# Ledger of designs, part 29: VH-VL binders against C2 domain-containing protein 3 (C2CD3)

Target 1, 169 residues: C2 domain-containing protein 3 (C2CD3), of Homo sapiens (Human) (q4ac94r1171to1339)
Amino acid sequence: SSGLLDVGLRYRRSPRTAEGVLAARTVSISVQIIRACGLQAAAKALAEREPALQFSATVGVNASVTTHLSFLPQGEQRRTHPVACSFCPEFSHHVEFTCNLVTQHCSGEACFLAELLEFAEVIFAVYHENTKSASDIISIESCKEYLLGVVKVPTKELLIKRSGITGWY
Key: E = the ipSAE of ESMFold2; O = the ipSAE of ESMFold2 at other seeds; V2 = 0.75 times the mean of E and O plus 0.25 times the DockQ between their complexes.

## First folded at step 12 (VH-VL)

Design q5 (from q3 with heavy chain T105D, light chain S31D; framework fv_ficlatuzumab; at its last look DockQ between E and O 0.02; V2 from the best seeds 0.00; counts 0 for: pae O 10.4 > 2, placed apart)
Fold by ESMFold2, look of step 12:
Structure q5 (fold): chain C 169 residues (1-169), chain A 122 residues (1-122), chain B 107 residues (1-107)
Amino acid sequence: as target 1 above (169 residues)
Amino acid sequence: QVQLVQPGAEVKKPGTSVKLSCKASGYTFTNYAMHWVRQAPGQGLEWIGGIYPSGGYTHYNQKFQGRATLTVDKSTSTAYMELSSLRSEDTAVYYCARGGSYRGDSRAFDIWGQGTLLTVSS
Amino acid sequence: DIVMTQSPDSLAMSLGERVTLNCKASQSISDYVSWYQQKPGQSPKLLIYAASSLQSGVPDRFSGSGSATDFTLTISSVQAEDVADYHCQQYYSYPWTFGQGTKLEIK
């Protein structure tokens, strides 16, 4: 359990063009993935269970970060390009999640976005991408990468202030 | 193999509706979004909207909001796009395209159907 | 909506020449750009995603570069089968938008 991920979150309203059809309004949640540090400890811990990672845990990992907003489909998540051979990568990566103000909940009921944000999270997952393993595996994507840690940030905090977070495994 | 199969053509009169189909095979249908893109003759590509089959979550281009409806039938791995109040300007080839893997890969549209030519004329 | 502007609108090249196609976004979109090839009478085919990542099965004479607002597709040595329309597309934020296309011909 160690390491840090430096991120920024901001809530903002998406503009609509004058060309627009009278349709449902949208809002953007902007996420910045700035950098990580302390990844060597995470990599060494994982290497005790994954021998293929032993070299990377010594010299540096190829880190990438996925970002997922908990009430959106899994396919809406975004991934950074990997930063090669580093335990303190700089990502400087920006993503946007376009959210409908009124959306269908998983049970089928309509929900206002504010109700979803009260209990939702932005979920960051940090991976090591091992290209040697990828050459031996087809169609099964979960074996091409190794999870180094997960960070979850509640979205309700961004309605009050911009949030910063620390912590992952 | 992975493929998206669409009917070749549809002919409709202005003011009517059409429901276009896209049959997916060779992959887990619920792991990927399905998108619809049209191309008028000699024109560029225009995104209409997308749907996630697992939960039915949709996004629409505001230009088509209120006229386009995206649905899926998970049991047959088939996506549908219904377009109402048809106009002559809706004459185009309509493609379905697979997007977003279950890992959330950044790839937008990695597999395309061959398209359905919709002709709207009086 | 994010406007994607491609240049040139068309070009004609000799076989074996290097081709550079440009795509400019109306705002910063990180690296969320894809490029498609569309041969006459066919559906688009993905070439490049994430600005610079080559899709599986695409010849390595194709490459992509760029970040933020300015993106390029490069064909290092144009072949006869590369005659097509080329589209860039942003998938940074909805609605997804395409450039108007660039038509590549062989002289």
Scores: ipSAE 0.557, ipTM 0.808, lowest interface PAE 2.1, mean pLDDT 83
Fold by ESMFold2 at other seeds, look of step 12:
Formats: structure tokens, sequence, C-alpha cells
Structure q5 (fold): chain C 169 residues (1-169), chain A 122 residues (1-122), chain B 107 residues (1-107)
């Protein structure tokens, strides 16, 4: 792991329609990206190979986090806004991914979503955005982000824990 | 027109491997699971496994004990099944079949390929 | 593994007769059952899913019923084109399993 990332995962069933019957058999996977810490070690390790990061590795990184479900296309990835100059950023970010149920008996092994969740992961990638690149008046070509670490959280516990999965990873 | 197209036949010797193909057309390939089912001569249908092309996740019937490997090529909308350590008992027609989408509510096999006859003999 | 047992193994019927095919699961599987028709030399064709839902394009003389462990496929008035093997399948839990099939012939 590169540092620690505090996240929460839950599923939410769609509410019933005005007719009292579900209009669609859907659920959402709720992903909370709460905060990170310990990013200095990751930044220093990367700065050994990237001299442009040596200042940020000393004073703080401009961290952002992407998240996606391993079974969805990469284009459904979500991203926090960056938190400037910190090794322990607070994101307090919430995203939802809408997924269909295969059947109304989703708690067992027989539903499509349960099949995917059995082997899937929520993938978090923590980046630093170089503010010199973001503020560079020369060109966008010098704008660059640097991967600080990746966290993968298995989703199989959602088949068991109705209240979801939370904690540091 | 949703179609799954398979080659007609393959002949292999015991102990070798085969890689069977299944080309999909007429639908968004990455939205549906692809499954493989075989039928030995005069016998019933046997599920081998399934793959979800979007993420590449697979499930296998444990009976095939690591001998079956399912893959996809998303750029050509083609699913593959590789079966290793072939035995004469693997002689069968091998079907690919479209299963449930990650957004759908049914896993019934609603579209089937025409099948590939694999013959394993000395 | 869930065993699906079909009965009868085969039958021969006169045109226009009512046909009932049975499928029994070794454990309760709710309504996660599908039925397939397979004509000689052809791949299976989906008839029924979710125990009783008729697939698009399938004649309404076909119907399915049942829940839990006992399922039936009914052809209300059998036609010459219905000569085939019929398979039930559970999709309740892995591995997916099929019944051994019922062969339907016309006298």
Amino acid sequence: as target 1 above (169 residues)
Amino acid sequence: QVQLVQPGAEVKKPGTSVKLSCKASGYTFTNYAMHWVRQAPGQGLEWIGGIYPSGGYTHYNQKFQGRATLTVDKSTSTAYMELSSLRSEDTAVYYCARGGSYRGDSRAFDIWGQGTLLTVSS
Amino acid sequence: DIVMTQSPDSLAMSLGERVTLNCKASQSISDYVSWYQQKPGQSPKLLIYAASSLQSGVPDRFSGSGSATDFTLTISSVQAEDVADYHCQQYYSYPWTFGQGTKLEIK
C-alpha cells in the first residue's frame, strides 16, 4: 500500500415507485472516499525517480483520488477534486454507481450483480497534481499528474454485510 | 440481428490443447456475459463457465479444474475458450451462449452459437 | 451442485395433444429456471425463463409453471415442428446445471 485511505462502501436498493412497485430492478453501489494519510512516504519514494516532485514530497502533495468498479468500463471512473498541499487530505467525497439486479433474489449466488461482486474490486488510485504544471503558462503539455498509490477493496463482503464495508486500507 | 458465430469443427489428440472462438455481432459485446456449454454425443448439456467481457471476470465449473480458460478480445467482439489436457471424454459440441448483462435482470441463455464439434482421438 | 431431474425421458404424442414435461430440482431454487428447445442437429433455443416468462418470439402454446423444486413446461396443442429435445436449467447458484433432457416425438 502507498499510505492509508479511509473509505466506505455500501449498496442501496432503489426506492419503490409511486405505484408501490419497483419501476426497475436496480441498486446503487455507494462509494465514500473520506480521507487519506501517510502520503509523504509515497511522495518521497516517487521523488527519487521524479526530481520535479522533490519540493512537493517535502511540503505536501495536491492529492486527488479516482475510483471505479472493476467490472465497469474505465470511462465510468469518478474523481475527487484535489486537496492542496497535504499528506493527510480530507476528501469527504461520495459517488454512486448504478447497477441492475439480475433477479429479485440478489442476496444469494444466483443474481448477476452477486456474480460480479463475488470477484470484483473497488479500485482507488491516489494522484498528485503538480501545481507548476497546472499553473504553467507555457503549455498544457507540461501538465502532469503522478500516481502515488493504488488501493483495491474486494466487494464480496457486500454479499454478506448489509450495512456495508468501511475502514482504512 | 444478434448472432454468435463459431467454427464448425476441430480435431485434436489427447493431451493437447484447443482454443475455440465465438464471434458476437448485433449487440454491445461488453454489456453481456458470455458462457460456454458443451454437449457430448447423445448426452445432456453441461455448463463450463462464463466471462464478463467488460472487466474480464470469469466463473468456472469446478469440474474443469483449471483446464478451461475463458478470454475475450473486445476489439473484435470475440470470446475464446481454451481447454487443456484434452481427453477422449472431451469430445463434444461446444456452444457459446449469451447470458445476462451487468444491467439486466436475467441470466438465461437467450442467444446461442451453432456450436463447434471437438473430436479428441488418437 | 443442484441436480435437475427431468421426466419423462422421452414420449411420443399425437398432433394437437397437451404435453407436460417435468423438471425437479434437488433443492429449492425459487423461480430461477429456464427451458430450452433443441431440434436435432441444432443449438438450444430459449423458450421460458424465470420459470414462467415466455421468451419473445416463442408461440403462446408454450407455457411454464412451478416454483421452489417442481417445474413444468406445457405445450397446449403440440405441433409437428415441436419435435425436439427439451432441457430445463437452473441459474440459482453455480455451477449452472441442466436436466438430462426429454425427447419429444410425434407418432
Scores: ipSAE 0.006, ipTM 0.500, lowest interface PAE 10.4, mean pLDDT 80
ESMFold2 (binder alone), look of step 12: mean pLDDT 92; pTM 0.945

Design q6 (from q3 with heavy chain T105E, light chain A50D; framework fv_ficlatuzumab; at its last look DockQ between E and O 0.03; V2 from the best seeds 0.00; counts 0 for: pae O 16.2 > 2, placed apart)
Fold by ESMFold2, look of step 12:
Structure q6 (fold): chain C 169 residues (1-169), chain A 122 residues (1-122), chain B 107 residues (1-107)
Amino acid sequence: as target 1 above (169 residues)
Amino acid sequence: QVQLVQPGAEVKKPGTSVKLSCKASGYTFTNYAMHWVRQAPGQGLEWIGGIYPSGGYTHYNQKFQGRATLTVDKSTSTAYMELSSLRSEDTAVYYCARGGSYRGESRAFDIWGQGTLLTVSS
Amino acid sequence: DIVMTQSPDSLAMSLGERVTLNCKASQSISSYVSWYQQKPGQSPKLLIYDASSLQSGVPDRFSGSGSATDFTLTISSVQAEDVADYHCQQYYSYPWTFGQGTKLEIK
């Protein structure tokens, strides 16, 4: 592998009801965050500017991953629990995004899901969550999480590849 | 102090519609999703749907899709849920609940209104 | 739809006892579970989010655990004010769904 994150993307068929075709108004996009690699290099680079990272850059980071689908509201993003003290964490984490087949932009223009997926991305942000016993009294000075890297995976291949997309990015 | 204020009760006849309100205060209304949950007398909680006020993006429980409509008025920080074609089994307490933070911290419903008792009877 | 099944349906406990309430999902839902307390005549109140995170202002005697399909809410030392219905809820996949509830009473 050569990327930061090993992930998988698949669209999922929506359940049908007794109403038939009209019940299929949404599609689910299933995302698997499998594992990360290369986090030591990222942590060391950040530790040059962030003294709070010096210990973690040597022993292991507490990595968590946020996942966002670019055209959904930011509140739809998902977060893993952190995997403690590792530069190559395994998350084996699943998230699901429910997407409307037809959406309306704030300007009033309608958009079809296929049009959105053509230019959209799944955006993964990898953070170190600081768990050091740094504080009861000085926590205002400490940043709670540090961005280690960002991975963006275009969704347009989901329109073509029925089995989904898997790999390192 | 973060607060969601709802009217105490509504009485409606079957076949009519109701529009329930939820007034938010003490936080930036557009930073959080608003959800609607109902509870029939002596029963559990049932999610109806949710709306993101900033863009109007909605999700509905399919059970209510076609009858429930979620809207917001950003100028008054008020969320609305309209339920049409009312039936006696729609008699329940209807809660609004705040969830889905803008940063994606948690989707749990951390603030609830006191609920509106909707009674549908002929 | 993801079914959340709570157990037991009800229980009665003596003051100071440890109680564990269970919630099982019909499929894996990662850790996207919250727990609510609902006292008689009141709105639900959030206790636990993301399976194990304690909501601010909630007493330390409440804790949550579990992942994938099996989740628990634990009250380490039951108090009289803990008489309530307890609901679990998943927010992994729409529609959001709740368990049927567990009623906790004091003997």
Scores: ipSAE 0.663, ipTM 0.849, lowest interface PAE 1.4, mean pLDDT 85
Fold by ESMFold2 at other seeds, look of step 12:
Structure q6 (fold): chain C 169 residues (1-169), chain A 122 residues (1-122), chain B 107 residues (1-107)
Amino acid sequence: as target 1 above (169 residues)
Amino acid sequence: QVQLVQPGAEVKKPGTSVKLSCKASGYTFTNYAMHWVRQAPGQGLEWIGGIYPSGGYTHYNQKFQGRATLTVDKSTSTAYMELSSLRSEDTAVYYCARGGSYRGESRAFDIWGQGTLLTVSS
Amino acid sequence: DIVMTQSPDSLAMSLGERVTLNCKASQSISSYVSWYQQKPGQSPKLLIYDASSLQSGVPDRFSGSGSATDFTLTISSVQAEDVADYHCQQYYSYPWTFGQGTKLEIK
């Protein structure tokens, strides 16, 4: 059981060279979530524990992907729109994470972004989202999402390989 | 039920500082980002910065970096914005606004305080 | 900084007419756009988030559309209580920025 997620990651220090605005205090991590494939195996594996997924595991999932940079607050994460009824969805979604060059750690000391990136990860979580139906009342949650898988891409690898990183899951 | 309460007005002289407060109630304070937005008379809205109360992580509009400081007091569910080196151009209504949450993602401002009118004049 | 440009700057409409307000971003911002209504003397009120999602408690005559750079707020049948300034905002990339606003009046 496995699936693949096709993503592009780029570290970008953003001074603009023409009429340029120089961004001296922040940098961007640009993330493109291109597509996924092989989601049926993940859906079938999950359906063994979740009866609500039996139909979707046969016909297609409504996939969406969250993207989170591990040292940023959870509120900075972003999610694609769901792609309906597919095991090989194309997302063609892009986000940017704005990172302060200097930030304060729990210890109170300033921490430079490069030190954080050495051990940080971009975390992709792939979900199936059930569409609503009139008689779909099982629990108090009216709309459920189901985690199909997680891909973690080290940011150190980003600095070495800027494009073509997909990740195995 | 969800509420952000701000003082109505402040008057300050140029060159001084002000610390504006925003008291939250009716929700879990640490689950949402808090943002500050100002509106000069007859003008549009301008984002100053935001803070995540749980860890104190901040983002600032570069225009205000060095003059604006965002803090929180989690024990009283209160956010603060301090603005230093005040000028007459800082005369505006200052709003606090909650960054909405959907499955952990901070989003548009779904709850706003009523605003504090800051007047800077000598 | 991402510039959000609203058009028109102001308009006057008859009751019951369809109103279309536009907001253009200076770069692609996916769908990370919100719309706010601000009545005179009041704080802004969220109408639309994520370009097209209607905020709870907002009348369904309001709708949003658009992606990438061009975004629209539509009021299907304008009411007297819709007299307000309307602001778009991007939250794709910091600093978060607002459009200059559109003033809606009833003729």
Scores: ipSAE 0.620, ipTM 0.826, lowest interface PAE 1.5, mean pLDDT 84
ESMFold2 (binder alone), look of step 12: mean pLDDT 92; pTM 0.950
ESMFold2, look of step 13: ipSAE 0.068; ipTM 0.663
ESMFold2 (binder alone), look of step 13: mean pLDDT 92; pTM 0.949
ESMFold2 at other seeds, look of step 13: ipSAE 0.000; ipTM 0.487

Design q7 (from q3 with heavy chain R103S T105D, light chain A50Y; framework fv_ficlatuzumab; at its last look DockQ between E and O 0.05; V2 from the best seeds 0.00; counts 0 for: pae E 13.6 > 2, placed apart)
Fold by ESMFold2, look of step 12:
Structure q7 (fold): chain C 169 residues (1-169), chain A 122 residues (1-122), chain B 107 residues (1-107)
Amino acid sequence: as target 1 above (169 residues)
Amino acid sequence: QVQLVQPGAEVKKPGTSVKLSCKASGYTFTNYAMHWVRQAPGQGLEWIGGIYPSGGYTHYNQKFQGRATLTVDKSTSTAYMELSSLRSEDTAVYYCARGGSYSGDSRAFDIWGQGTLLTVSS
Amino acid sequence: DIVMTQSPDSLAMSLGERVTLNCKASQSISSYVSWYQQKPGQSPKLLIYYASSLQSGVPDRFSGSGSATDFTLTISSVQAEDVADYHCQQYYSYPWTFGQGTKLEIK
């Protein structure tokens, strides 16, 4: 919903040996989550409906980012460490997703990674972790997270750009 | 109401195959991954594999690769798991389970079918 | 494969007592852990996802905590309906794996 996220995407052939009969070769999709900015507007909007966020909307959010590659299972999503008390956090986080070049379909047809990348997205979700819950200040187990925004970056440009994709989204 | 409906039981002989069904309702079938998990009597849970209905892409536990085949029929919102070359060790309850949505929420298995008891014996 | 080790294997508790169930991963899995309740003769039911997030419709007496390798499920005041097997599961890396389970009884 608000703010900008500075990310980089690149794919490279992995030097890894092929794994059994499932795949002959692997490829890494490298994701860099560099920094975000402009998070105050999202925090203020949330604070209008969530009194527990009034302090964070004034001084800074405890931001973290999840990264999900749309054709992989949700359990392969990754999360950065939180960066405390900032509306412009610096994450400097690197994630690699290992993907097979070829996957066998149940119909017997091969599925090339390039076919998946044509329609896929890298999905970034930016969260605030509220360390001072309105309902339980003492309980660390009661910390609530709030979604500040979602950024989706299509992967199809990886098929044509040698240096990958970098920029603000 | 979101639910996954499975047949109650199947009996098969060793060396044959079985195709188990899982009928989904109450949600957009193509927006969620579907997974299969089995549980031998008195034992723990074992993940077999998952399928992404929109593109038909699959991932398998390598223990089952070559024997398990996951498919979907999008027109009936039904997922299928075929298991071939059955052995007595395949006797178990087989669950289908809905994975997380493609909207980015990360949840393992939030909706489960009631399971199909597969018995493999002579 | 990532091994999920649960402890204890079983326990019996009095009504109203606090219960802590443990789950340890063989490597760091960040917070990609879910917890399931499986009552006798039933399919599993999701309780907790992402280590500490409570699934909709689950009573607030259930909570989860932990990160990296050590995770816990806590029942703050156990009730008769909580008699079940409890499973942890990692969804950090393929294959998805479950712990062997913890059986909870009321004495």
Scores: ipSAE 0.000, ipTM 0.490, lowest interface PAE 13.6, mean pLDDT 80
Fold by ESMFold2 at other seeds, look of step 12:
Structure q7 (fold): chain C 169 residues (1-169), chain A 122 residues (1-122), chain B 107 residues (1-107)
Amino acid sequence: as target 1 above (169 residues)
Amino acid sequence: QVQLVQPGAEVKKPGTSVKLSCKASGYTFTNYAMHWVRQAPGQGLEWIGGIYPSGGYTHYNQKFQGRATLTVDKSTSTAYMELSSLRSEDTAVYYCARGGSYSGDSRAFDIWGQGTLLTVSS
Amino acid sequence: DIVMTQSPDSLAMSLGERVTLNCKASQSISSYVSWYQQKPGQSPKLLIYYASSLQSGVPDRFSGSGSATDFTLTISSVQAEDVADYHCQQYYSYPWTFGQGTKLEIK
């Protein structure tokens, strides 16, 4: 079993031009990362393979969430600050991704954002960031983060739902 | 009169490749995704992948990643699926099916071809 | 991958009876379910999309319901022409997956 992540997705278009034709400009895709829950089960499962996680699986994880749009480079990835010692962290984190309405394919053909959104996903990865100790400062393992879970939310609903997408995943 | 026309049958030997065609007519080809679905004898339906003709973006079922290649020819409104390294379990009817559009009407597969029977045997 | 499990595997009904076919997803898929009818020797035909929306040209005796994980296709009064295999499909996340099918026959 894994936990749940409470998120919201929305987007808005560029305003219309003075000629009354929609300008081919940018769209903002807004992502809200509200909270997670049920992370103890994931932490316990990882602790079976990684004894260093046993304490965190008992008392709470230091959770952070990365957000990535599948059609954007990894350099566009965003991360929350960690929420310490919790199995039900509240992030209340908001990010915006600015996307062009019309982009060029690597072949030189124009590509509408809607075509990308039909196949794309917003990818959320939930990590635990382990706390260093003085005796463990020499080891690379003391700086490790551990993947607790991945949530993928298809973006195609943004093409249909005016109010966006929200809920637990 | 929206139609997807496929050849009736293909016969191939194991280890070879096949390139199946699907000719679309009666609609704007580049406004809709094209998908490929197969059905082995007596079995259910299995999605292979999809392509959005305008930008050429593809998604594949991981089971077929590396073996299946989806392409389109926009000038002839024809979609193609190439399957390499054929084996006997690839014997099936292969359908093309029209998917979602830019207008946001997210139906899965509203128009299907009649299917091509691929037989892979010595 | 999201597994779609259909039940029953087959059934035989008398003309005019109500038929309920079930489809269960291994995780929540909102309402992104479609239903197809496949008559012997033919390609599938779309009946229902978005869990409950009736495709144009499909008789009103067909209806769909459900959300999240549990979905049904209902035929309010079965006719002889409804002899077919019925498939559900999720189109929430890739890879898109189908149920194994339900075979409907008339007694």
Scores: ipSAE 0.007, ipTM 0.549, lowest interface PAE 9.5, mean pLDDT 80
ESMFold2 (binder alone), look of step 12: mean pLDDT 92; pTM 0.944

Design r1 (from n3 with heavy chain S102P; framework fv_levilimab; at its last look DockQ between E and O 0.60; V2 from the best seeds 0.54)
Fold by ESMFold2 at other seeds, look of step 12:
Structure r1 (fold): chain C 169 residues (1-169), chain A 121 residues (1-121), chain B 111 residues (1-111)
Amino acid sequence: as target 1 above (169 residues)
Amino acid sequence: QVQLVQSGGGLVQPGGSLRLSCAASGFTFSNYAMHWVRQAPGKGLEWVSGIYRGGYTHYGDSVKGRFTISRDNAKNTVYLQLNSLRAEDTAMYYCARGGSYPGSSDAFDIWGQGTLVTVSS
Amino acid sequence: DIQLTQSPSSVSVSVGERVTIDCKSSQSVLDSSGNYLNWYQQKPGQAPQLLIYAASTRESGVPDRFSGSGSGTDFTLTISSLQAEDAAVYYCQQYYDSPWTFGQGTKLEIK
């Protein structure tokens, strides 16, 4: 629960362009991963059991963030590029999750998605990871990542806020 | 055929409690968001609270922490529990049906007849 | 909160005249799905009734003399040929961001 992550969520629906029968059968959840802060406390706590992290916990971590929507398979998660050597990284990353609708259950295409949104979460996992360096091509440590923290943001507010959800979590 | 029939209400002293009921018929109640809207005597409309089909609730600032909306889909009924009542809560209370479709689900197309709540010593 | 301001507060007009009622929102209520603004009519001693939703779409059974227009922050309800039964208070309502809010109302009287 150490550190903070600044994110934004919005619900997106394809505009209805023509009268006819043509309508989007998918909607999207737009996720912005803006920045983080306070990662030093998390890195120091982890360094107590991971000696390889002692330098990074003092100087700065190579942070990346995975994003997963709780009702989608884990394989649909997305990942930012790492931001080197910082305890307050700026990601400025945007992700779109496309969701199909179940029309048989309710009168509208988005009715099923609305049910999912009432109980769902966007799950962010913040990692420290090694990146390739000119001198460390063969190192086994160059592929290791360490979980710094997890942030879960409920999606239910998207039902009542068309302006979206934004803030630090 | 499609209707909302309200019950409860009446006279209560400041600090008291009351529960309002709104029974639905003629439509599939569990598919719709439900709302409460109030109107003080001689005043305009004020949205009070809403509840989504899965039970997610939200409240107006003036009632948050004192009022609780709930629903019983088996009884096709929405409730409003009014606690810590004040004189300024005196109003006609309406229940209203929101739509079932996201984006337009909060147009109140069916209204109950209204239930008067009077808070006085 | 999003505040809605209606004008005029009241109006007294004759049958057959055209009436416009404005609703101004403190913030835009428009997104890619449209405008999140409704209009209601409340006759004396009755519950409100939905007239217009999504800024411009008439509810079923509403006479075509009622029309809604506008976008973003500025909205208008127009009655193109006033009838005696249109005497009522008219409210706009936003459902863009909670809490949902209403305008203060416009009282329409028949001379």
Scores: ipSAE 0.502, ipTM 0.782, lowest interface PAE 1.5, mean pLDDT 83
Fold by ESMFold2, look of step 12:
Structure r1 (fold): chain C 169 residues (1-169), chain A 121 residues (1-121), chain B 111 residues (1-111)
Amino acid sequence: as target 1 above (169 residues)
Amino acid sequence: QVQLVQSGGGLVQPGGSLRLSCAASGFTFSNYAMHWVRQAPGKGLEWVSGIYRGGYTHYGDSVKGRFTISRDNAKNTVYLQLNSLRAEDTAMYYCARGGSYPGSSDAFDIWGQGTLVTVSS
Amino acid sequence: DIQLTQSPSSVSVSVGERVTIDCKSSQSVLDSSGNYLNWYQQKPGQAPQLLIYAASTRESGVPDRFSGSGSGTDFTLTISSLQAEDAAVYYCQQYYDSPWTFGQGTKLEIK
């Protein structure tokens, strides 16, 4: 069992200027990371191969979530702040990814983005992050994170749902 | 000259099948979503199906599971396969050009001439 | 599904008069990109033609007497000075959420 993540996706585009010319050559994909549940099973499974996690797998994890669009560079990924000591964290986090509208042979049209959305995914990675003390903040070896799970949500429905995509994954 | 030329159609029995074709010219067909819209005699317009640039499809509730939209970008042609036809599918069927990217105005700015499909015994 | 309700269902008016046609959506069709609502004209025996897209933008070649207005759930098509060739059925259409839907149509006749 991998647990569940409650998320939402919406497409947002800069308004056109007068005469139909795009006001900005970018659009945004809005991502909401609302909450997770069922993280204890994932933490216990990981703790069997990583004994340092046994206490956290019993009492609660310090969960954070990274968000990445499959067609954007990994450096564009975003991360929530960690929620301490919980197996059902509430993140209530909102992220906007800007996407450039570029084609080498199209005059001002966004045909490149439409191709990407049909086959792309939003990738969420859920981590447990080590707690830090004042003495631990100096050591780089004490700043370790552990991957609890990955959730991938296809973006193709954004082509036909301006109200967005929401739900548990 | 931007143009959509339709073919196919005709009289068919209930439960039968038919394939409609719509050939495009005068624009870069592979950059556009394509749609089918129908109009029963004396009635209003009903959106039937759409297909996006990369082949993603969606359907109206009344035809889902019975109709299949497809495209051949090499032939600049969109098709509608009509299966398990019923009397209420009797209509003029139009193909239409939609938008080229998500969030664009998916207005149907170019329409074919229409193809009549009649379903009766 | 998003339902579009047009009013009136039909209207008969004289050349030169102002005509308004309303379209009410069962839910908002507005986001940060604008309103996802179009207007079409269908003359007898012809395919529909696009008049207005994005609620208020005239399609190329559409006369200035046609204008669209409204936002969210309430939209209006206005013909500021009716011409004889404007006799047709007018449809609104949303493309906010699939399935795409049309209003039931408004028949405009010349007296």
Scores: ipSAE 0.549, ipTM 0.800, lowest interface PAE 1.4, mean pLDDT 84
ESMFold2 (binder alone), look of step 12: mean pLDDT 92; pTM 0.945

